VH-VL binders against Protein STK_02290. Designs and how they scored, part 40

Target 1, 225 residues: Protein STK_02290, of Sulfurisphaera tokodaii (q976g0)
Amino acid sequence: QEQLVAVNELNENLGKVLIKIARDSIANKLGILKINLEDYLSSLNDPILNKKGLAFVTLETYYGNSTSLRGCIGYVEAVAPLKEIVSKAAIAAAFSDPRFPPLSKGEFDNIIIEVTVLTKPQEIDVENRWELPKKIKVGEDGLIVEYGILYSGLLLPQVPMEYCWDEETFLAETCIKAGLEPDCWLNNKVKIKKFQGIIFREEKPKSEKILIIKPSEVKCKKEEI
Key: E = the ipSAE of ESMFold2; O = the ipSAE of OpenDDE; V2 = 0.75 times the mean of E and O plus 0.25 times the DockQ between their complexes.

## First folded at step 14 (VH-VL; framework fv_acimtamig)

Design j03 (from y04 with heavy chain G108D; at its last look DockQ between E and O 0.74; V2 from the best seeds 0.00; counts 0 for: pae E 2.1 > 2)
Fold by ESMFold2, look of step 14:
Structure j03 (fold): chain C 225 residues (1-225), chain A 126 residues (1-126), chain B 106 residues (1-106)
Amino acid sequence: as target 1 above (225 residues)
Amino acid sequence: QVQLVQSGAEVKKPGESLKVSCKASGYTFTSYYMHWVRQAPGQGLEWMGIINPNSGGTSYAQKFQGRVTMTRDTSTSTVYMELSSLRSEDTAVYYCARAEKYYDYYSDYPHFFDYWGQGTLVTVSS
Amino acid sequence: SYVLTQPSSVSVAPGQTATISCGGHNIGSKSVHWYQQRPGQSPVLVIYYDNKRPSGIPERFSGSNSGNTATLTISGTQAMDEADYYCQVWDSSTYVFGGGTKLTVL
C-alpha cells in the first residue's frame, strides 16, 4: 500500500519533474535529446517518483489562444514506478496514438504537455447496480468499465465536466468506450472502478511555469445553457 | 533488448499434455500482456489466448476453452501454456507474443504483438 | 466469425512495388496490423495501426486501410523481403489473422 503514489504527495516541483520526464522522453525519441533513457530514469532518485504510479500524458498542439488534442495515452495498472509510467505514456501519446500520425520534430516546440496522475482505481461495490450513479461524483471521479481482460474502457475525471454529463451518462459513455452496450454497468459481470486525478500542465510550450488543475475546476464547454 | 526465449521442441502422443515456457527479459515483465499463437505446418497463425502477467488473469480463444491453461511466474519472468488432450491436429509451432498494456485514449488497449518468441515445435503423432 | 482474406501469393521483380491486400467487411473501421515471417523464422511486426512502422522497419514498408480493404505496400522490394505476410485485427471477441500471403521476389 505504502508503495503507491498518492496524489497529495505531488507538489508543484514534482509536477514540473513529471512534465520534464515526458518532454525529455519525447525529445529523445525524436533525436533532439541524445540520451540513454534507462540511465536517465535511473538517475531520478526522488522517493516519490520511484513509487508505483498511474498516469496519463496528454499532448496538445498550441495555437496561442487555443489548443487541440494531439495525443493522450496512459496506464491505469500500477505495474512500474511513476517515472517509468510517465516516460512510456509520453512516448506512446506522441507516436502510438492511432488518431494521429507520429509526432514530428517540427511539432515538438509547439505542443503543450499535460501529465494527469491517477489514484489506484477501486471497484465500486454495490448490492443493487442501480445505486452506481450515487457512488460516482462528476468532477472528481474517473471511471473504468471492465468485462474480462479484453473489454475495457476508461474516461478521465475531466471528461464529464467538459461535456456537462450527469453520472448515469458518464457510466453509459464509459461502457461505450469499452465496446459494450450503454447499460452494461447494470450487468453483474461488468466491473466498474473509479479513481481520481490531478493535472499538471505546461502553461505554454516548454514553459517553466506550470498549471495545477483539479478536475472539478474544468468548466463545461457547452456554449448554450 | 527485449527477448522471449521458449522451451525446446517436444514430441507427444495423442491424449498427453504439452507445457511450453516463455521466459521474458529486457523489459518489465508485468507491464505487458503475453499471448500464445500457434502455426500448424504449412498453415497460418492462430491465436490461442492472453495472460496478464501482473494479475494472472486470462482469456482463451473459444476453440481452446477447457483444454488450455496459461500461467506465469513473476519471480522468473516466465509464462507457461499448457494444452491438454492432445490430438494430431495440435502439431504446430507454438509462439509466445508480447503486447503493449497502455490504455489508448481511442481504444481500451493496443491489440498487436510487438515481439515474438522463437517458437516451440510440438509434434503429436497421429 | 470475422474473416480476413489475403491472396495466397504475390510475385514481384526486385526493385518493384509489392502490394498485399487484406479484405474484410468494414475493415476500414478497424486497426490493422501486419507481420512478416521469413522462412524458418518467427513473425515480426512491420506495420501497426494501419500505417505506423515500428522502430527498425524500413520506410519502404507502408500501409493503408479504407472501406473493405487494408493494404501492405513494399516499395523497392528486395530479396530479403521474400516472406509470408499476415494481416491481423481484433474483432471485439478474438484476434483474427489473415491466411497469409507468400511474397516471392524473382
Scores: ipSAE 0.606, ipTM 0.845, lowest interface PAE 2.1, mean pLDDT 90
Fold by OpenDDE, look of step 14:
Structure j03 (fold): chain C 225 residues (1-225), chain A 126 residues (1-126), chain B 106 residues (1-106)
Amino acid sequence: as target 1 above (225 residues)
Amino acid sequence: QVQLVQSGAEVKKPGESLKVSCKASGYTFTSYYMHWVRQAPGQGLEWMGIINPNSGGTSYAQKFQGRVTMTRDTSTSTVYMELSSLRSEDTAVYYCARAEKYYDYYSDYPHFFDYWGQGTLVTVSS
Amino acid sequence: SYVLTQPSSVSVAPGQTATISCGGHNIGSKSVHWYQQRPGQSPVLVIYYDNKRPSGIPERFSGSNSGNTATLTISGTQAMDEADYYCQVWDSSTYVFGGGTKLTVL
């Protein structure tokens, strides 16, 4: 935990590297690149990339004026270097997201990659569970709901922004994601954790330009989960 | 090369306890869940429980609640499964099995076992 | 408790297509995984998330899942495919396996 990457340690250059790790990992799996992934990751010597990290990789299909989700996987335990987490998450997002078929070679050039690096989740402790919404800020906080090891759900900070949720709806939706009832957050036996994140995103598929996005800057798409 | 190497076969008496070990190698031990699944002779697979090697958190099948204990040693990348108050019906091959632990956009988890140990036969007989 | 139902046995001639079903109430809303177990060996994951193949699994293995039935399909079945096959899901804080299907390659 002492070696967890801090969000403030990340910059545009590291963001670009993280995006590249994600894209190269996917490309390698597709056979577009033929590299030894382990050697590739080992060759990255930036100290920040070698710190343990938490990250999500989101893939979106690019339609010019719009995008659609194509995969999203994340690791939220600081058990491996950030560079490895991003690589694993990218591969999982592309090929192991249960909602989507494996990414094809034909899709690869039309995918936007987004990497979200997370802060350490912190449990929200309140005397009255009804006070939880006041301890959460949409556009800043991501949420994790946990009820034992088998019921767990996570929503990134940008998700409630995308769907125009308030804090209470955010909690409810995270409960649903955990496989629990929408009002599970009122149960004091359920752990509610919050975290923050920094978002690195390709401007366009395979773009050299990387955007740094604050969750609060994400626009509502008026879509439903 | 992912490997899960389990301890050797055991013969037990009713009422005794068994403790099977599963040593992991070839990957980051704490990055994956570990499950225990058993298989009685000529029967199907039966899930026993799950452990998070990082946190030590566990969850057991209801059938084994109060009788099973799963632990881990991160220094040796080893998971242990102890089953007490053994009965003849506990005669089985016991497997450790690895599972990914990641989050996705929706409520679906991997919930599959990508690598299995070689199995440990435990025979319970009077 | 959630129950997965598999046929006890399926027979197929070499080169033909084998189909193994896994029945469960509204199983189409769940993620189904399949394992192959050869005699005296440990189970091996052959399909996960209904239709995804792990690395090293031949392309002749495929899966589908809809309604109340998940299906493992083995095209061009080979002698080496003779094994027990188990479907598996997660339900209500437990992992559920089917009873297993013995695939015989005649």
Scores: ipSAE 0.745, ipTM 0.904, lowest interface PAE 0.7, mean pLDDT 94
ESMFold2 (binder alone), look of step 14: mean pLDDT 92; pTM 0.943

Design j04 (from y04 with heavy chain S107E; at its last look DockQ between E and O 0.82; V2 from the best seeds 0.82)
Fold by OpenDDE, look of step 14:
Structure j04 (fold): chain C 225 residues (1-225), chain A 126 residues (1-126), chain B 106 residues (1-106)
Amino acid sequence: as target 1 above (225 residues)
Amino acid sequence: QVQLVQSGAEVKKPGESLKVSCKASGYTFTSYYMHWVRQAPGQGLEWMGIINPNSGGTSYAQKFQGRVTMTRDTSTSTVYMELSSLRSEDTAVYYCARAEKYYDYYEGYPHFFDYWGQGTLVTVSS
Amino acid sequence: SYVLTQPSSVSVAPGQTATISCGGHNIGSKSVHWYQQRPGQSPVLVIYYDNKRPSGIPERFSGSNSGNTATLTISGTQAMDEADYYCQVWDSSTYVFGGGTKLTVL
């Protein structure tokens, strides 16, 4: 298998490019841009962008002093180059998130785009499942819970920070996300994987300034999912 | 353009096995899940199972557990579905169907089929 | 097992609105997808995630889902819309289809 993009291979410049890929992909789908998306992506020759990668694209509606979620979709299996993953995820986030209607042209200029690039998920192997919380660090690790191909739940590293979860709560919530019982992580037949991520975010809609955010820097919103 | 081209119709005897192929083209083969769905004559659609072409991982409907095997060949972008111990009730059109692989943060993987093969009629008769 | 219930048949005059229901316990909490199958052809996705249209599907196709009923609506029904329609959900690690509805355009 090919080597996945590593977080340390990414920088602000690549972050800007990833954000641009996401925005241009959405814009093209809206008909705001008239480009051949395949040609556009093919023209990007950065070796890092051509490595297989994992990423989520999050869209938020910007209200000046606050934001609200508008879509969030990603790929958790490295099946395509990072540039394609981000493009596909962005389009899906804008138009295929089941929680929201398709993004309209009128909304586009008021959307903040966030791209989270993930490291390769690693299965956490412990002799005693009760030791799992000790192998997880909130503010750093994202989690994947898997029980076969059809039970899969993923929570990004910033999520437990947003909701002020501890490690055990994080595991439980990821189990729930997988469609399993909150204590599913005690079952040795259930796979628990951890990964890390780097977050690139527009400061404001269509901003040239891109923020690099560590999950540990995310503030608690005291909201429930 | 996305195309799923399946193997031709087959006639089988009870107790035999069938193996249907589904060749994918027009997209990255490993970037999508592949499902198998069958339809008995004049009946509705019945889900059989799923395969991840990238990993080869599978999950089958309980009804077919122990009797169905799904495989893939990445070099030829082809998925296979084998059903053993055939019965007359297995007479059906068998479809391969593609599914997206993105993860929706709210609901997880999409559970719909966006492209279908042309179908393969398998007749099981003594 | 989860069960989806569809009417066996629906008839509509050309230009009128066809409505096909899909009943299921608390189906409003699930994502419902719809497929069109013309005679002798493979199914075609016409609605996904309750109300989203794939590329190439006419705008006259729409969907809704609440409570115990999902609905596929075809406005300005045309002769080419005559087909079997199936609703589909995911439940407990399996995929469930409705029994199908034959739409006849009179």
Scores: ipSAE 0.883, ipTM 0.934, lowest interface PAE 0.5, mean pLDDT 95
Fold by ESMFold2, look of step 14:
Structure j04 (fold): chain C 225 residues (1-225), chain A 126 residues (1-126), chain B 106 residues (1-106)
Amino acid sequence: as target 1 above (225 residues)
Amino acid sequence: QVQLVQSGAEVKKPGESLKVSCKASGYTFTSYYMHWVRQAPGQGLEWMGIINPNSGGTSYAQKFQGRVTMTRDTSTSTVYMELSSLRSEDTAVYYCARAEKYYDYYEGYPHFFDYWGQGTLVTVSS
Amino acid sequence: SYVLTQPSSVSVAPGQTATISCGGHNIGSKSVHWYQQRPGQSPVLVIYYDNKRPSGIPERFSGSNSGNTATLTISGTQAMDEADYYCQVWDSSTYVFGGGTKLTVL
């Protein structure tokens, strides 16, 4: 079995490299950075970057006192080395997200890039599907719901923290994300997988300083008046 | 340079099976989905199913459930589509078509076909 | 079950703007993709996600999607644009294509 990137292999310096890969890939597509992208990626010989991995790249427009979503695309199947996954996801987030027009050159200096690296999803095996909430840890686990190849939904581990969800609500909302009924997780034909993630985020557009965010540190926003 | 090269035209009789190949090149075979779409003479396009070349997993249009099988060989970067119990209305050009495998966090997988094979004409006649 | 309706044909003179409609109930809530098919050729993606152009597709191709109608627009129509055009969606259960529109450039 091919070796996947583990979260404990990821440190601040590697987080900076992943963000740089994402930013340089977008800059290259915009014509701001004149490189051969394939040669650039091939020159990255760090063994961790060459392991297969899963990642999301999130782009946010920076307004000084706030940010707004600008794109969020990733790979939820470990099909290529982490460096390639991050590059492809960054380009797709910038140019192919259906909610937004292609990123312009004028926007490039006003975005924050965030890379979320995921562990290998593990199918949750239970004899009784009613036990699934007991196998999930809000604040640590993300969820994937799959029914066949065409119905898939994913929620990142910080999401139930942001919305103050319990485990059963987390399962139901992930079902809805997959385009299924909220109780789909009781269906034995539906796969439920869990994973963990770590977030590397630019503090400000193009900053050298990055933030490392653990999902457990995200505060519940619905409870605040 | 993405290329999808399909096997040649076939003439079949009702009740037989067809099997069309689609060889991919110019990209990482397992990093994309492959679909099959057919077009009857003078008609529009009809989706048949999808295969994940990495896992071998498949999903088929309800119309073809029980008659269609899609497989792949990762060592040759080739997908196959087999349609059994052929009828005259199965006369069509059969296309393989590639789709992106990235996941939009809010919208899910993309549902468009960015590259198509040249097509394989299969004629079913007695 | 979900149906996409296209006109059978559209005719334009060179240099004029062609519009090809794709009707569907609440199609504005779906992502619409468009394919060009020249006679005897495979389909080619010309618009995805309503209004995005793949690399190599001329800027004169554009798209919109609102309410019950998606539209493919070809400005400055050229003789090489003569083809069949298909709209396509994912309807939450299957892939659906429109019946196709033959564009004639006279």
Scores: ipSAE 0.761, ipTM 0.888, lowest interface PAE 0.8, mean pLDDT 92
ESMFold2 (binder alone), look of step 14: mean pLDDT 93; pTM 0.951

Design j05 (from y04 with heavy chain D104N, light chain S31N; at its last look DockQ between E and O 0.75; V2 from the best seeds 0.81)
Fold by ESMFold2, look of step 14:
Order: structure tokens, then sequence, then C-alpha cells
Structure j05 (fold): chain C 225 residues (1-225), chain A 126 residues (1-126), chain B 106 residues (1-106)
């Protein structure tokens, strides 16, 4: 009976607000926007923002006609209101992604912010693990592979669309993402969870106009090469 | 201000059990993992296990499997570590240590301890 | 299991640069975290993800990690930096700490 955000409760206006939360949180940490972040978040009283939620914040460097990854952090357990997890994930993506140095003030105007809101992951229950591919829908489902509390791997729903993977390949690649063997999904001690997501993305750095992207709309890379 | 306040020092006999508490304040208790790490006198740090305060799920280092139990009480923001069948080798300072729960899309969970309790000295003597 | 090796001690003069090594097979492919433990106190995180400083850690603390060696560097070393220093990784199966390095500031 937890109050969780459903993807169908999110519209363009709320997507803009989530992106603004992410951008303002980063700006505050950079010293560009001088606010009390806790008071800022507390002032956001929209009931949907106050529901527990799951989200990723993705930062990309903008080059005009292309982008490159700059950070990607999220929460995949519904532990706090959506507004708070977006703020925390944004800050972590900017400053605590081990692949990148902390975001600089000079970069701030040249990043694209993307917020992906997730549904609560559901464990896929099957009698025979070989039936798992039949329970997964490429283009709709993301996958989480968990082995105990300490092994976890996640692939977002758009990823198998980008690579034109089938369901079995998607499972295998998610195992690899978790640091496990590709066939780990056949192991009864490994949990396989699925979820859905919706993507809100700035069209350009700091733009008011945003894109709303469903994973099923993501183009296969074969068609671009 | 994040604080992890542990219960006081204890003196135990071999074969007894210990139960150390760690009360968290200054943050949302269920939004972080809690770990237990011990340090024998004059020695280094040894990881014992992890609890997810939100779910109550646990995972223990192999060395302690079967002797250690970690629990929590969300109403008091407190985690507990119980170690049974004590031996003199269990003499140590026991620390609770907090870890971030955010998930890096490419590398998974953070595996560092950002805040530590003050430690609880447990002496096991015959 | 995976082993991290640190020197037992390092001595530096005040104002000079201290370098504390942490050796491990292919440690450059892992994320290395560093803790300071002053006498009689609990550990404090000083570097995470090889080279990132938590809030409140002075800029004189820095880190690097490549090949088989991770390094904690303290520039302009002060008397208050005298402590034990531990490196730590997640090795894909458990949490591993180095044996610790006692930094003495003479």
Amino acid sequence: as target 1 above (225 residues)
Amino acid sequence: QVQLVQSGAEVKKPGESLKVSCKASGYTFTSYYMHWVRQAPGQGLEWMGIINPNSGGTSYAQKFQGRVTMTRDTSTSTVYMELSSLRSEDTAVYYCARAEKYYNYYSGYPHFFDYWGQGTLVTVSS
Amino acid sequence: SYVLTQPSSVSVAPGQTATISCGGHNIGSKNVHWYQQRPGQSPVLVIYYDNKRPSGIPERFSGSNSGNTATLTISGTQAMDEADYYCQVWDSSTYVFGGGTKLTVL
C-alpha cells in the first residue's frame, strides 16, 4: 500500500519540473544557484512529486549535433519521495560517477539533463527458468539481475531496442552487467526483476522544451550505421 | 548532521553472545545501507556484513555466517548486530558504517562507507 | 581471496608530500576508497572512487589508481594528518581492506 508514482501519472509539465529539480540541485552544488536545497524541495507540494519513486538522472555533454555520456545515477528502490531521489541522483550523477571528474561550472551550460522515471521492479516468477524470455517484452521492460544484496545489474528498457537484442540476449547482457556469467538467469538463486520507464529529456541544454521518449520509440543502431 | 551512535563497551565470557546497537540520526534511515566492520586490537579492519534497513535483508561475510545476525528497528532508526558463541578472538572494536544506496548505471552500488559510528569495544575473556 | 598490500609506515616532514601506496592485482580496474583513522577514533572517508573528495576533506588529499597500484597523496602534510590510512575495494565478492599504513609527521 505504499504510495508509489505510476508512470501514467507523469505528463510533460511534471517532466519539466523533474528536470528543473535536477538542474537546480546541480547548480546549487556548483554555487551557481544559491538556495537552501531542503527548503526548495519542501516547497514542492505536488502530490505526485511527494510519492515514493524510482528514477535515473542521466547527464550528457552537448556538442550541437551529438552528445556523449557525462554521468548516470539513480535509485532502484523506492526509499524517498520522487522529488528527493531526483535531486540526490542528479547531484551524484554530476559529482560522484567514478568514470568522470566532478562536473565543473564551465560545463554546466553544455549538458543535457535526462530523467527516467521507473515503475517498481517486479520479480519474474517462473517454474522453469528457461521460460523467463517469454515473460519479458523488449521495448517495454527493463531488467534487473540481483544475486543476494551485493550483486546487481540493471539495463534500461531502451537498451535492447538500441542494439536490436532478443529477450534471451537481453537477459544474458543484464547478467554480464551484474558481473555474473551470461547464463546466470538460469540460476535459481538469481532474482530477475522487470520494470518500465518513461524518459524526460531536455531538447537542448537548459531548454524549456523537453522531449518525452518511450523506450519502444528508440531506434535500432543497425538502421543508423 | 549525520550521526551513528553505538551502545557502550562490553565485557563478555567465551560462549556468550553480544548485541551492539547503532542508532542513526540526521538522515533518512531507510535510504542507506548499514554495514558492520570490526577491528581487533592493533589490527586492521574486517567486514562482517550488511543490512538493508528498508527491507531488513542481510548478507554476511562467510567467516561469520551462522554466528552473526543483523536486525533493525525502523521506528527507532536503530540497527543491531548480534554475534554468538564468542571466543577470545572476537575481542575487537565493532563499528557500524553507512553506505550510499544510489545505483550507478554502469558500475552498480557504491561500495564505500561514508560515515562510521564511534565504535563499541567488546572484550571476550576467560 | 583478493589481497590489498600497504606499507606498514610512512614518515614525512611537515609541509612535504606523503605518498601511501595500495597494491593489488589489477587494482586499476577497481574503485579504491581511502579512510583516515586518527588514534583512538573511528575511520573517516577521505577519498572515494580513486580520486574524489567528500565534503570537508581538504584539497591537499588526492588519489590515483592505475595498473597494480592505487596511491593516496597528501600534499603540504600537517601534524593533524598523522594517522593510520586504509585502502578498500569491493572485489566483486566481498569488501577488502588493506592492512593499514601509519603516517608519521616528524
Scores: ipSAE 0.793, ipTM 0.890, lowest interface PAE 0.7, mean pLDDT 92
Fold by OpenDDE, look of step 14:
Structure j05 (fold): chain C 225 residues (1-225), chain A 126 residues (1-126), chain B 106 residues (1-106)
Amino acid sequence: as target 1 above (225 residues)
Amino acid sequence: QVQLVQSGAEVKKPGESLKVSCKASGYTFTSYYMHWVRQAPGQGLEWMGIINPNSGGTSYAQKFQGRVTMTRDTSTSTVYMELSSLRSEDTAVYYCARAEKYYNYYSGYPHFFDYWGQGTLVTVSS
Amino acid sequence: SYVLTQPSSVSVAPGQTATISCGGHNIGSKNVHWYQQRPGQSPVLVIYYDNKRPSGIPERFSGSNSGNTATLTISGTQAMDEADYYCQVWDSSTYVFGGGTKLTVL
């Protein structure tokens, strides 16, 4: 975890490549593509893609003027090259998200792929736990809540924006995701980490145009959890 | 191909300690959790604990707290499980089992074991 | 402690459908995983997250989970399917296994 990909090392071109890795990985799993995934990833020689990285892959079903979540998986330990992380996350998002059935071939052409590359999570230390909300910025920070190895939850920076959460609600929801009580962040035995991210997103399914989105630019969907 | 190769069978006396190894290959060792599960003869599966090979962090089943220690050697991609103060009831096949290490949108880590070692029989008898 | 209850044994004729149940309080709100263990072998994951199949697992294996019962279904059961089957869940910072079901192919 020493040489993590930095967000400032990423650009639109690399974003496109990351999206392509995700899409091709899913396509290959579906049998739409017939490639050796390992060889494919090995053939990518960009130094940035070979650095260890953290990433989430989010899949959304495209309805023209709206979208809905179809899968989301990520890795938060920088133990593998970014290109491999994105590939693994994409496959897992499509086929191993417990909330959704495995992606079908019929759905593939109507999926928008989003890749979020994360910075290294940093633990937030405060003397008074009530000050934690002041150390968090909705629209910039993602959160990780940890209580030992078995209780861990993560929410991406764009999530509180999507649901119009404030910082305290953001903390509470992350606690819930960790399998803990909503007020777990007041417990000094619970570790709270924050991170940032850059979002690469297809404009529409299989689009050549890739959008670079700041979490702060994400609009509230007013969806219920 | 993913492989988990465990150390050989052992015979122990009550009061002694056992230490089983699990060598991983065919994947990035630190990218997955490793669990230990045992199975007494003719009995079911019993979870013992989890280790993060990357950080070395561990968590053990309450039944084994104070008696079990899980460690890893990243240089050899090997996880170890040590159980002390052995009793006859500790006679079992001990398995290492791999688990994914990812988050999803609204839930935690997966809680299943996708690959298992071949098992190590440990017999505790006087 | 959370308890998973499985029948001790299930018998099925070749080609018929085998059904193995796993009972647990409100198990439908949990993710259930299934493992196959042939005699003298290590467990093998056959179903995860209630109804998903790992790579290499035949399509005849399927799973469902609702209410207080999860179910592993094996259609077109073959002799090679004779094994012990275990359900497994996560509960309160521990991993819980069912007692196992011996599937006999007649």
Scores: ipSAE 0.872, ipTM 0.931, lowest interface PAE 0.6, mean pLDDT 95
ESMFold2 (binder alone), look of step 14: mean pLDDT 93; pTM 0.950

